# VH-VL binders against q96il0: the designs that were tried, part 326

Target 1, 167 residues: q96il0
Amino acid sequence: APERGAERRDTAPSGVSRFCPPRKSCHDWIGPPDKYSNLRPVHFYIPENESPLEQKLRKLRQETQEWNQQFWANQNLTFSKEKEEFIHSRLKTKGLGLRTESGQKATLNAEEMADFYKEFLSKNFQKHMYYNRDWYKRNFAITFFMGKVALERIWNKLKQKQKKRSN
Below, E stands for the ipSAE of ESMFold2; O stands for the ipSAE of OpenDDE; V2 stands for 0.75 times the mean of E and O plus 0.25 times the DockQ between their complexes.

## First folded at step 14 (VH-VL)

Design Z0 (framework fv_ebrasodebart; at its last look DockQ between E and O 0.37; V2 from the best seeds 0.53)
Fold by OpenDDE, second read of step 15:
Structure Z0 (fold): chain C 167 residues (1-167), chain A 120 residues (1-120), chain B 108 residues (1-108)
Amino acid sequence: as target 1 above (167 residues)
Amino acid sequence: QIQLVQSGAEVKKPGASVKVSCKASGYTFTEYYISWVRQAPGQGLEWMGWISAHESYTNYAQKLQGRVTMTTDTSTSTAYMELRSLRSDDTAVYYCARDQSYLPRGHDYWGQGTLVTVSS
Amino acid sequence: QAVLTQPPSVSVSPGQTASITCSGDKLGDRFAYWYQQKPGQSPVLVMYEDSERPSGIPERFSASNSGNTATLTISGTQAMDEADYYCQAWRSSTAYVVFGGGTKLTVL
């Protein structure tokens, strides 16, 4: 009896977008949408003379981005899985096969799918509410540090101008 | 004062499940994440996963996927960690820790730890 | 999977400066955290966000991050500083917490 090879469940590849910005770039780059989250990753520029505040801001932005990518990747996977299960269950209840007579994948009508979306949204409502809360908190923190960095840059420019006038 | 108080030591047989509790006090429970970290005897720290305060979403270590469940009770400000299908190598001190939700996440407060012993 | 690497042990004389390194891929893109753990006790946060010190932690504790290496520095090391020290960061893409292997600091 041939040993049925254990199908290696493809561990969801760590979706690190293989997008690499040009090495000589002096600005942030936006990559293509991630295949799992459908979010566009941002590659943050690292200045040669990055201040501690700039570094902190960059790290906050990066961690927030990764948090967001992970959340949506998981949500999309869950959605896809539950959607497929719903379709299969509904087709079975109707006595319909998974494929039409023409060999196409059987689908539900828009009204039936509306029930799925309503149920899915209801089920995940709290999850989305808490996600939104955390999203706002994170972005508030980022915005705060953006302000600090802006002030620091202004101050540094003023100091440089004073030094040039004194020489 | 911020405190995390864990349940007492557990002795389990292989194949059994254990549920450890972590009661939080001194802060707004719903604004923070809880992480679980374990430490086998004489070994380093191993992260198990984190949960949002409202059980809205979780993230489990890949090694423990399918065996671990984290939950919270907001009414009692208590986090729970259940580990199933226990093995001898699950013998460890289990810690709950608070993670900051809106800042880069570190563990600023820790429970006292719960010893779980898995023996035949 | 990105692992944080620490030296297994560091030894210093009292009053000397101890340095514990933590190296990992892309650690420069993440905040590093440091924990002190004494025998039979829970870990205690001693440094957060690369170089910030929690209240109650002595000023002799400092930390820095350069490239993919974080360093915990203990100036004027005391006997009470003898402990295991762990670095921690968040892993990219997965949001997993990752700990270093730990460093045993011995004060001779």
Scores: ipSAE 0.611, ipTM 0.830, lowest interface PAE 0.9, mean pLDDT 89
Fold by ESMFold2, look of step 16:
Structure Z0 (fold): chain C 167 residues (1-167), chain A 120 residues (1-120), chain B 108 residues (1-108)
Amino acid sequence: as target 1 above (167 residues)
Amino acid sequence: QIQLVQSGAEVKKPGASVKVSCKASGYTFTEYYISWVRQAPGQGLEWMGWISAHESYTNYAQKLQGRVTMTTDTSTSTAYMELRSLRSDDTAVYYCARDQSYLPRGHDYWGQGTLVTVSS
Amino acid sequence: QAVLTQPPSVSVSPGQTASITCSGDKLGDRFAYWYQQKPGQSPVLVMYEDSERPSGIPERFSASNSGNTATLTISGTQAMDEADYYCQAWRSSTAYVVFGGGTKLTVL
C-alpha cells in the first residue's frame, strides 16, 4: 500500500520566532491545516529586494501549494462522499437503519470498512500515480531554482564585497 | 510537430448537446491539462474549464457547472468537451489548449477551434 | 474568482511603443501570460511567466508584472502587430484560469 504522502518540507525551522527584525532574515510561516485539503499552507515571505529568480521560485512554490490543496481537497471530499455512500449501501443491504437505537450514526466494523478502503484505492490508483509523478517533477523544478537562487545570492555577496560598501 | 486537432463545425438547435473532440499529437499527453475556452462572435475569450489529461480531476467554470462534462482518453490522446442544454448564446468558437501540469508555461498550443452554432 | 481588467483598445503609430495593461487584485503575486489573436485565428502565446518570451516571438515584445498590474510592451510596433491581446493569470494546475477582457491594438 503506498503511503498517502511523501515527506514534506513545509515545516518551520527549529528556533523560528514571531519576531523578525531584519526583513531578509524572516522565514516562511506554516499555518494550520486547511479544513478541506488537510494540508498546512506555507505563508511565503516576500523580501523587500526580491530578485527575478527569487520571485519565480516563490511563485512556483505558491502555485505548487495551490495545486496540492486543490487535489487533496477534491480527493478528501470524494473519499468522504463515497465512504458514506458505501456505509449507507451496506447498511441497507443488511436491513439496518442509518442510525442506531441511541441516535448515533450507524457504522460498519473494521473488517467491513476494509472493503471500502481497498475499493477506493483501486479506483483511484492511476489518479494518485500521476499526482505523485507531478509532485516529484514540481519539487525537482523547485529544488533546481533553489540552487540557482543560492548561487545568485553568493555571487551578489561577492560583488558587494568587491565594491567595499559600508553599512 | 505538436498539434491539437479539433472536430468539425456543428449546427445545433436549442436544448441539444454538442461534444467537441481535441486530438493531441507530438508530445506526452499525460503531462498536460486541457483547457476549453470559447469565444462568442466579436467577444473575448471565456474559460470554460479544464481537465487533467490523466483525469485526476476537473474544474468547470461556475457559470457552466451542471451543463458541461470534460473527459479524456489517454490511449488515443484525445480530450472531449460536452455542453448540454444549448442556448443561442452558446454560439461560439470552442478551443482546446494545453497547459503543462508541473511547469508554468501557460497555454502554449491551441487547437484550430470548432464553430458551434445554436439556432432555431 | 479574480477579475482582470484591460483597456478595450490601444492605438499607436508605426515604430512607436505600445503598452497594454492588465489589472487585477494582487496580480503581481501570480505568473502572468499574454496571448495575441489575429482575426479568424487561434490565440498565440506571446509572453509567459511574467516576462519570458517563447521561441519565435520577436524581441520587440516584452512584459512585466508587479503590484496589481501586468504590462505587455511592444517596441517598434509594426502593422503585423495589429491584433487583440489577452492577459491571463492563474493556471489550470491551480484550479482555474482567468483571462482579461482583451485589448484591440490598432496600428495607424
Scores: ipSAE 0.630, ipTM 0.840, lowest interface PAE 0.9, mean pLDDT 84
Fold by ESMFold2-Fast, scan of step 14:
Structure Z0 (fold): chain C 167 residues (1-167), chain A 120 residues (1-120), chain B 108 residues (1-108)
Amino acid sequence: as target 1 above (167 residues)
Amino acid sequence: QIQLVQSGAEVKKPGASVKVSCKASGYTFTEYYISWVRQAPGQGLEWMGWISAHESYTNYAQKLQGRVTMTTDTSTSTAYMELRSLRSDDTAVYYCARDQSYLPRGHDYWGQGTLVTVSS
Amino acid sequence: QAVLTQPPSVSVSPGQTASITCSGDKLGDRFAYWYQQKPGQSPVLVMYEDSERPSGIPERFSASNSGNTATLTISGTQAMDEADYYCQAWRSSTAYVVFGGGTKLTVL
């Protein structure tokens, strides 16, 4: 899996931002797009001194990523299947071949495809509404734990500074 | 007063199908998945699959792919599990259990179980 | 098939500490859950997210999860704790649910 520098951020599906905690020790990396979901997985760095709270946050982020991957893998498969069925049906209705003279798949123009996209979005509206609700709630939980981790790291820095001063 | 109430015991012949229901009450049905878990006599728990309340997110155990179908009816807060092409080794108590869709909370409430006996 | 390995049985005297293990490759990177099942009854969630206790579960129940092994610990074990115990985790990148084979806890 390709590595990226420590100084980075991700934007999750639906536009939700993800960022590393304030400490410079966040060294996650981003992998190639999954074949089915088309999302890039984040591989989380596991520090040797990981606290129980940091571990819980990492596991929650990993579980949320896998949940998200499953949703979009299923959605993309459904989209691709229905799109191909729509194209073949429309070409058959027009009396056109399913392949071009070069042997490639025949396609419809943007105006013709607009009908499919509108119907697909309408059909899947409630599904996407529930996905967005769940995604919002999951990100709230992650943000809450990120806040706890940030406070823990600040407290540890203060303790370390106090220790040096007392010596 | 959170409850999952399942349909009654069934006796089926090999090759038949069975459909078990699980009626939820006391919570917001659409905020939870329903898992189906079976247990053969004297054996352990075996996960069969789960379904979101709005049916958009369904995942079945590999060995049951093609034989099991899970559905929901949000108007009655009921989940269903249909198992086809029954074999004698499908004899088990079938449980429904909820798990929250937002957090990995585990299966905190379970139905009472439905005994399905497959015999000639 | 994904496997979570539990000892088939564990025996302990009343008042002593019982320890039930659940082993799986990189299990400590995932949340583990524990269920108690008594004869003729539905399973009951006794521990979730590695070490959290549901409301109503006695404080004598605790758990940990690290490396390849999750452990359920019952301190001051009572006769009422005699039951089958199952661990559960998510075992694949597709979030497939898997249960351990179960452990019969006998309190003698």
Scores: ipSAE 0.583, ipTM 0.810, lowest interface PAE 1.3, mean pLDDT 82
ESMFold2 (binder alone), look of step 16: mean pLDDT 91; pTM 0.939
OpenDDE, look of step 16: ipSAE 0.534; ipTM 0.812

Design Z1 (framework fv_ebrasodebart; at its last look DockQ between E and O 0.44; V2 from the best seeds 0.56)
Fold by ESMFold2, look of step 16:
Structure Z1 (fold): chain C 167 residues (1-167), chain A 120 residues (1-120), chain B 108 residues (1-108)
Amino acid sequence: as target 1 above (167 residues)
Amino acid sequence: QIQLVQSGAEVKKPGASVKVSCKASGYTFTEYYISWVRQAPGQGLEWMGWISAHESYTNYAQKLQGRVTMTTDTSTSTAYMELRSLRSDDTAVYYCARDQSYLPRGHDYWGQGTLVTVSS
Amino acid sequence: QAVLTQPPSVSVSPGQTASITCSGDKLGDRFAYWYQQKPGQSPVLVMYEDSERPSGIPERFSASNSGNTATLTISGTQAMDEADYYCQAWKSSTAYVVFGGGTKLTVL
């Protein structure tokens, strides 16, 4: 996921698709957005002849995905909680009820809500900077292991070719 | 020398709160999570939650959500765990342990443990 | 909901190979970790990322993880290896880190 999209997600909409993954897929595939994080999970293929290095790469990618999903699920809950607290606090200060005459939730206008968004971004700026640092460090590690897997596959092909020519 | 040094043992009554500290030294505090793990007498290890050193990422075990708060102070390289509404089954040794924030290498260093006894 | 099941005890003779299992649904899809805990002491990490050994852990410690089972293996078991051993995995529906119930290794 792109950095800006991962940082700015709201609470997942109720319309998240209930996709059923293929039982025996031969390829990685991307599922529907997670309800709480709004991220699309990758479902990893596990080949029968997976080397130890290939296994570790797959597990690292899987755990990094789960790490990222949990971060954004937690952030989305925090955003929703703090938004409601801000709205309730401002309505109380203005002497207004929490509900309109029709019984719907009372809200603030766009100018008033802009104050919340600015405050939330400011409070969370360092949190997201450290998240981005760890996200990029994880991606660097994954890329390094992808390179190691690629070299392992090339080496195995060369070794098998050398053996056939000598035998 | 990497060390995690925890606060001393505590005796509490049911309904009280406890706050355990964990002071880190010998490494870059901001590159690691701190996990809190407890062990009741004669029992196994139970994970309570983790927190990143800048408090940018916090996860609590579902069993303890609403009762536990974890915080850090980067200026003193210290992590804190507070458990509220104590009951007798919270009697345990409480450990802090570190794990690298960007590569899951496991809990490689542990504090000495803090015994918390909850008695009527 | 994930549960990591370990046998409560394992006994071996000195010099023999000890094998401690850890079972969980699809555990082989996750990294497994192993900790040693001696009486009155904090746990010590002895294996990480399924089969990697931290610096300072003897080469006679090894581990594997496939299917539903991770296994810690101690070859040439010594009296000093007598301890409780815990497996650990990441993330369940109720906790982000899960420990097994522990196995007491006795060297007779």
Scores: ipSAE 0.592, ipTM 0.812, lowest interface PAE 1.3, mean pLDDT 84
Fold by ESMFold2-Fast, scan of step 14:
Structure Z1 (fold): chain C 167 residues (1-167), chain A 120 residues (1-120), chain B 108 residues (1-108)
Amino acid sequence: as target 1 above (167 residues)
Amino acid sequence: QIQLVQSGAEVKKPGASVKVSCKASGYTFTEYYISWVRQAPGQGLEWMGWISAHESYTNYAQKLQGRVTMTTDTSTSTAYMELRSLRSDDTAVYYCARDQSYLPRGHDYWGQGTLVTVSS
Amino acid sequence: QAVLTQPPSVSVSPGQTASITCSGDKLGDRFAYWYQQKPGQSPVLVMYEDSERPSGIPERFSASNSGNTATLTISGTQAMDEADYYCQAWKSSTAYVVFGGGTKLTVL
């Protein structure tokens, strides 16, 4: 019997949860959602005869994934923190306690929360636009290297076939 | 040509704050992150954090959390690093350096460094 | 805990090959970078993305990165190569960028 997968990390700086892919997988594997980023990490399969170009692509994909997870972990934490601060501020202004009689967190109605969502979206609009720009550029770079890897594989197959046909 | 030009040396008392500037020229400022890296006398390089030119992504070294703030001004192509609650062990040369925001090419251009001395 | 470890110093005779190592857990799964720093000067990028050489850096500089160890190799070492060398990697655990402790290369 194989060992259980690696345990989830509780600490939040990267927000990344590490789990083992299925044993002896020959494909990339998708892990469970990270607690903070809410994104599923991809564990990349390493071929036995990985070329330098394939290694570069894998490292670029891994680095991009970590960049993306870090961004969303920070964004989600900021959202949660600002939401709690907004709720706290509004309840204090109304002279209400932070907890209900049942011990649950006191909440605001939908109309009051709409104000928070509008402010949060407006405040973060530019941030998200530049995130999207960098995300598209990163995916363009990954696609470019994926194309180079595909051409390398085609060329290697053609060379192997040519060697077998050598005169 | 591509240049990162930093503000001049500063002497501060413990508990004070320092704000170092880094003015970029010769490239599209908004396509690069600016890292801040410090070096205490006779010591190695220590990464403090980095900021995207649009401030859309900022990440600080864990040891400096709560004491450092990085900002940019795209209209002047200038990055800033403010370090608060200065201690004597913050005495160092502070560098800014650029790296591409979408492809990890490494810190290919560095500022000249800013010596910050913290003494009573 | 998981910092990049470099030897504090490496000595080499002129014309010989210098080898500077940088060790870290699963470092070979990350891109490694190398910087040269001479006294009183800013660092200079000498190798990027494991083994790529920036324009203007002599061909005698090369590098590799595999397993837990990245290596900077300087062939035909010259007096002008005497400097401190720092490795760097991208890590997201405690800092997105991490530098090694540095290696002083002495050419005698």
Scores: ipSAE 0.597, ipTM 0.818, lowest interface PAE 1.4, mean pLDDT 83
Fold by OpenDDE, second read of step 15:
Structure Z1 (fold): chain C 167 residues (1-167), chain A 120 residues (1-120), chain B 108 residues (1-108)
Amino acid sequence: as target 1 above (167 residues)
Amino acid sequence: QIQLVQSGAEVKKPGASVKVSCKASGYTFTEYYISWVRQAPGQGLEWMGWISAHESYTNYAQKLQGRVTMTTDTSTSTAYMELRSLRSDDTAVYYCARDQSYLPRGHDYWGQGTLVTVSS
Amino acid sequence: QAVLTQPPSVSVSPGQTASITCSGDKLGDRFAYWYQQKPGQSPVLVMYEDSERPSGIPERFSASNSGNTATLTISGTQAMDEADYYCQAWKSSTAYVVFGGGTKLTVL
C-alpha cells in the first residue's frame, strides 16, 4: 500500500521580513512588503530616553502590526488555496486540462473568476467585518496614546524652558 | 462578575478525542479572544492557541497543528477546544482564559481548569 | 522558539523583598505579564503590560522591564505569597503566547 505522503500543510513561515534598519537611525523605517501578507513592516525607533508612555505606545503599535501581518498572511494563503481549487474544479467540469495545448497554465475567464471573488467575499464577509472592528479599536487606542505622548512631550519641553530661565 | 466556567474532568483512551467547553459570563463575549492553556502534572503552563469570539480567525501552537480545533458559540457565550489523537503526554489540566482583543494581550480571567487524563 | 527564562526557585524570609526575573529575546519589544499560581488553583494575573497592577492585587506587587528582562518584585513578602510565578509575553510575528518555565517562590 503506497504511503500517502502527508501533504506538508505549508504553515505560513513566520517570515518576519529580515529587514533591519541601520543602527544609527533616529526614525521609524518601512520595510519592503512581506511576501505572505503583502504588508510593509514598520521598524519602530527606540529613543535612548524613551518614556514609559512612549514605550507603551511603541509596544501597542508593534503588537497591532504583528496582528495585521498574521491576519493577512493567513487570509492570502486561504485565498490562494481556494482560488486554485476553484480553478481546478471549474476546468474539470469543462473537461479541460490544467494546461493548454501550448503548455501554458489553463485559466478561467474574468466572468468565471468574478463568481469566485463574489463567493469568497460572501464566505469571508463576517471575518472581514470583525477584523475591521478590531482594527479600528486598536488604532483608536494607539491614537489615544499618541495624544498622551504628544502632551507629555509638550510638558517636558515647557519644564526644560522654565529650568533654563531660572538658571 | 466575570466568570469562565469549564466542563468537567475527562478520561480518554489513546487515539480518542476530547472536547472541553468554557462558558463565559459577566462581559461582552464578542469583544474578547479566548486562549487555551494546558498544564501537565508538575509542569509549567503551555499555550495551545487562541480564537476570536466569532471564530473569524484562530491561532494554534505549532506543536498542536492538525490536532486542535477551537470554536465558539456566540449565542451561548461558550468557547470549545477539541483535541484529537490523544496521547499519554496530553494528560493535563486544560484552562480557558480571556485575552484582551483591543489592548495588549494578557489573560485577565481564567477558567477553573479541566483535567483530561489519557490512559490505556 | 523564543523561550522566556525564569529561575526555577527563589527563597525569601517573611518581610523581605522577593525578585523574580524573566529573560527573553526581544522581550523589550513586548509587554510582559505575570501570573501567580497556587497549588490546585488556576493562574491569577498579578501584573500586566510590564508594570500595571490589576484591581485586587496588593501594592506590594510591582513589576518592571529593562531591556530584555522583566522583573516581578514583591516587597514585604508574606507567607501567602508562596506560589509559582509565571511570566508571559507574545512572540513576534506569530502572535504565539509564550510562558516562562515558572519560578517557585518559597517563604522561609
Scores: ipSAE 0.625, ipTM 0.839, lowest interface PAE 0.9, mean pLDDT 89
ESMFold2 (binder alone), look of step 16: mean pLDDT 90; pTM 0.931
OpenDDE, look of step 16: ipSAE 0.614; ipTM 0.841

Design Za1 (framework fv_ebrasodebart)
Fold by ESMFold2-Fast, scan of step 14:
Structure Za1 (fold): chain C 167 residues (1-167), chain A 120 residues (1-120), chain B 108 residues (1-108)
Amino acid sequence: as target 1 above (167 residues)
Amino acid sequence: QIQLVQSGAEVKKPGASVKVSCKASGYTFTEYYISWVRQAPGQGLEWMGWISAHEDYTNYAQKLQGRVTMTTDTSTSTAYMELRSLRSDDTAVYYCARDQSYLPRGHDYWGQGTLVTVSS
Amino acid sequence: QAVLTQPPSVSVSPGQTASITCSGDKLGDRFAYWYQQKPGQSPVLVMYEDSERPSGIPERFSASNSGNTATLTISGTQAMDEADYYCQAWRSSTAYVVFGGGTKLTVL
């Protein structure tokens, strides 16, 4: 139980510390974009009197964020890898090297890249459909638990009010 | 109704490969991950990796990276785990188990286990 | 290496409360899961999402997860509860799934 009465300190994953005075509400912190998923992570504030329901909501949001980050990191890596393989394959078919005569990285025109995008979307249609299904279900669950937490907070305030009135 | 049924016991020599199958039934195969978990005689559970049935996206335990390959066949609702370059310390019961891809609820159904014995 | 630490053995008398702990850095920020395994059998999920009980698991099973420690509690322990118990968590930084070393519960 012996924590000194020092100012609150929240430490971010990047080693950044922030101070949250006891009388102010601290909010969730939004970090820089992940290099693989290109999504900004949310770092959740943990209140001192977190209820079990509030803890469950926070853990659910954290797991949903990590799941989303993992999906898009994998998808972006797959896209980049297959795009590079497609470009190399087409350049080889055309008898061209990976670099232009001037030493620049060789590329395909918009019409040829459209073929890649169509193929990639077609190939990944089912994968994205399952992602959307899971993403909507997860967000529905989060919204539902947010509603439960809101109702819990209202009930606790009413309960406190009744207790003060009775005493 | 929900079942995971694994292939039968295998006896292999060091350096060989083994491929264990896990046939799922009674649920929508593509809504779950399949984890592979092994247990050496008298030892605890060791997670080997998981595979998403619909995406063939895999994540392997670092200790097994380069020796293990997990695949699925959606048409037969079957997951596979292949372990290469077998060593005596790979002797274990190998389990498949499912967990939801949408919301992890824990591994609620497990296969019966496949004993793989590696001996010279 | 073990990311989650469990005591190797716990002994209780019939009707007593058994408590099995699982410790790991910031485990209370993740969901914990518990499995029961009897000799020659596959593991059975007995608790999920810290404190939720699957259908068919007796009400005398409960669990909590706070700080660095998750705890499985079996009230009024019966002979049929004698088994190995494993905790599990998801760890994205290691391998997504990690198991504790297991605890042998003996009911004497």
Scores: ipSAE 0.477, ipTM 0.740, lowest interface PAE 1.9, mean pLDDT 82

Design Za10 (framework fv_ebrasodebart)
Fold by ESMFold2-Fast, scan of step 14:
Structure Za10 (fold): chain C 167 residues (1-167), chain A 120 residues (1-120), chain B 108 residues (1-108)
Amino acid sequence: as target 1 above (167 residues)
Amino acid sequence: QIQLVQSGAEVKKPGASVKVSCKASGYTFTEYYISWVRQAPGQGLEWMGWISASESYTNYAQKLQGRVTMTTDTSTSTAYMELRSLRSDDTAVYYCARDQSYLPRGHDYWGQGTLVTVSS
Amino acid sequence: QAVLTQPPSVSVSPGQTASITCSGDKLGDRFAYWYQQKPGQSPVLVMYEDSERPSGIPERFSASNSGNTATLTISGTQAMDEADYYCQAWRSSTAYVVFGGGTKLTVL
């Protein structure tokens, strides 16, 4: 990825467009939360002289981010749908309508909703465990490639320094 | 020793449903996605969707959303693809193929293919 | 309909270099993959992650991916290399796959 500047410096806009606005520095930047996943995307800076190894790291980071966003978008939709189904089925069991006399949506109390949350978490426990495993493995791979990029940069700097010393 | 073995050929009428199976062996099933890819006679490869073996992640091709369902059974290391409301243009060889869940490695092993013929 | 464009056919003489291209908007920002398919057989992965070669695939196979174009190169092409070749990339994420239309390689 791009090199960090001064400590605690704000990230500037960059990304897939490969355009760095004159008003802001060219670095990775963090966007607003995605509407469906609620995750903030990272837009990666593309260096002018990106090495093949740096390009592979960037592609892997971008694809991992997109994978993560799609998982959470799907999970949030599933949660919302199952929550509504639970509320409707429970109200029907109690002989209640879906709306009060005032036209408001009928609701369940906190104790009844706790039953839904327990069921949802239990039902999705294994799915979340495998998601976490894959997330950890993806981050391990990214860390490994970051290490390779760091070593490449150190080696290139040492070669440049050696060449300048030898005249 | 790694292999994906698919169920046999099927002939269906328009409007029917078909469910194809893909049994995996020789590797840790839950560490891979299973993609379903079809190929109409004389045509190219068309991706239908993929599912993680653990079912923690599933994505379908937009063209097939609402008609396709993918599932797995980790106890038997088997993936399934069900296609509903069949049309004559669904006639194709259907392949399953694996890809790593944590790396974009590509589809390194493929099933032998299942011919599904839809005719009236 | 397909996002990735390949030439329908490429012809080479035995021993010559075959070059098969795959074009798509910003393809060089994604990983590209190549598959070989012979008549009546399942596809076989011949190149992955742009330029990596799977175990068992001959060294005469190589590939690159830059800008909008990925290229599969077969040096010293042999009769046994005659097949349909498909490129593949991610359309929008690692969870969405697209294949090129395919290229028939004829060795005559």
Scores: ipSAE 0.585, ipTM 0.812, lowest interface PAE 1.5, mean pLDDT 83

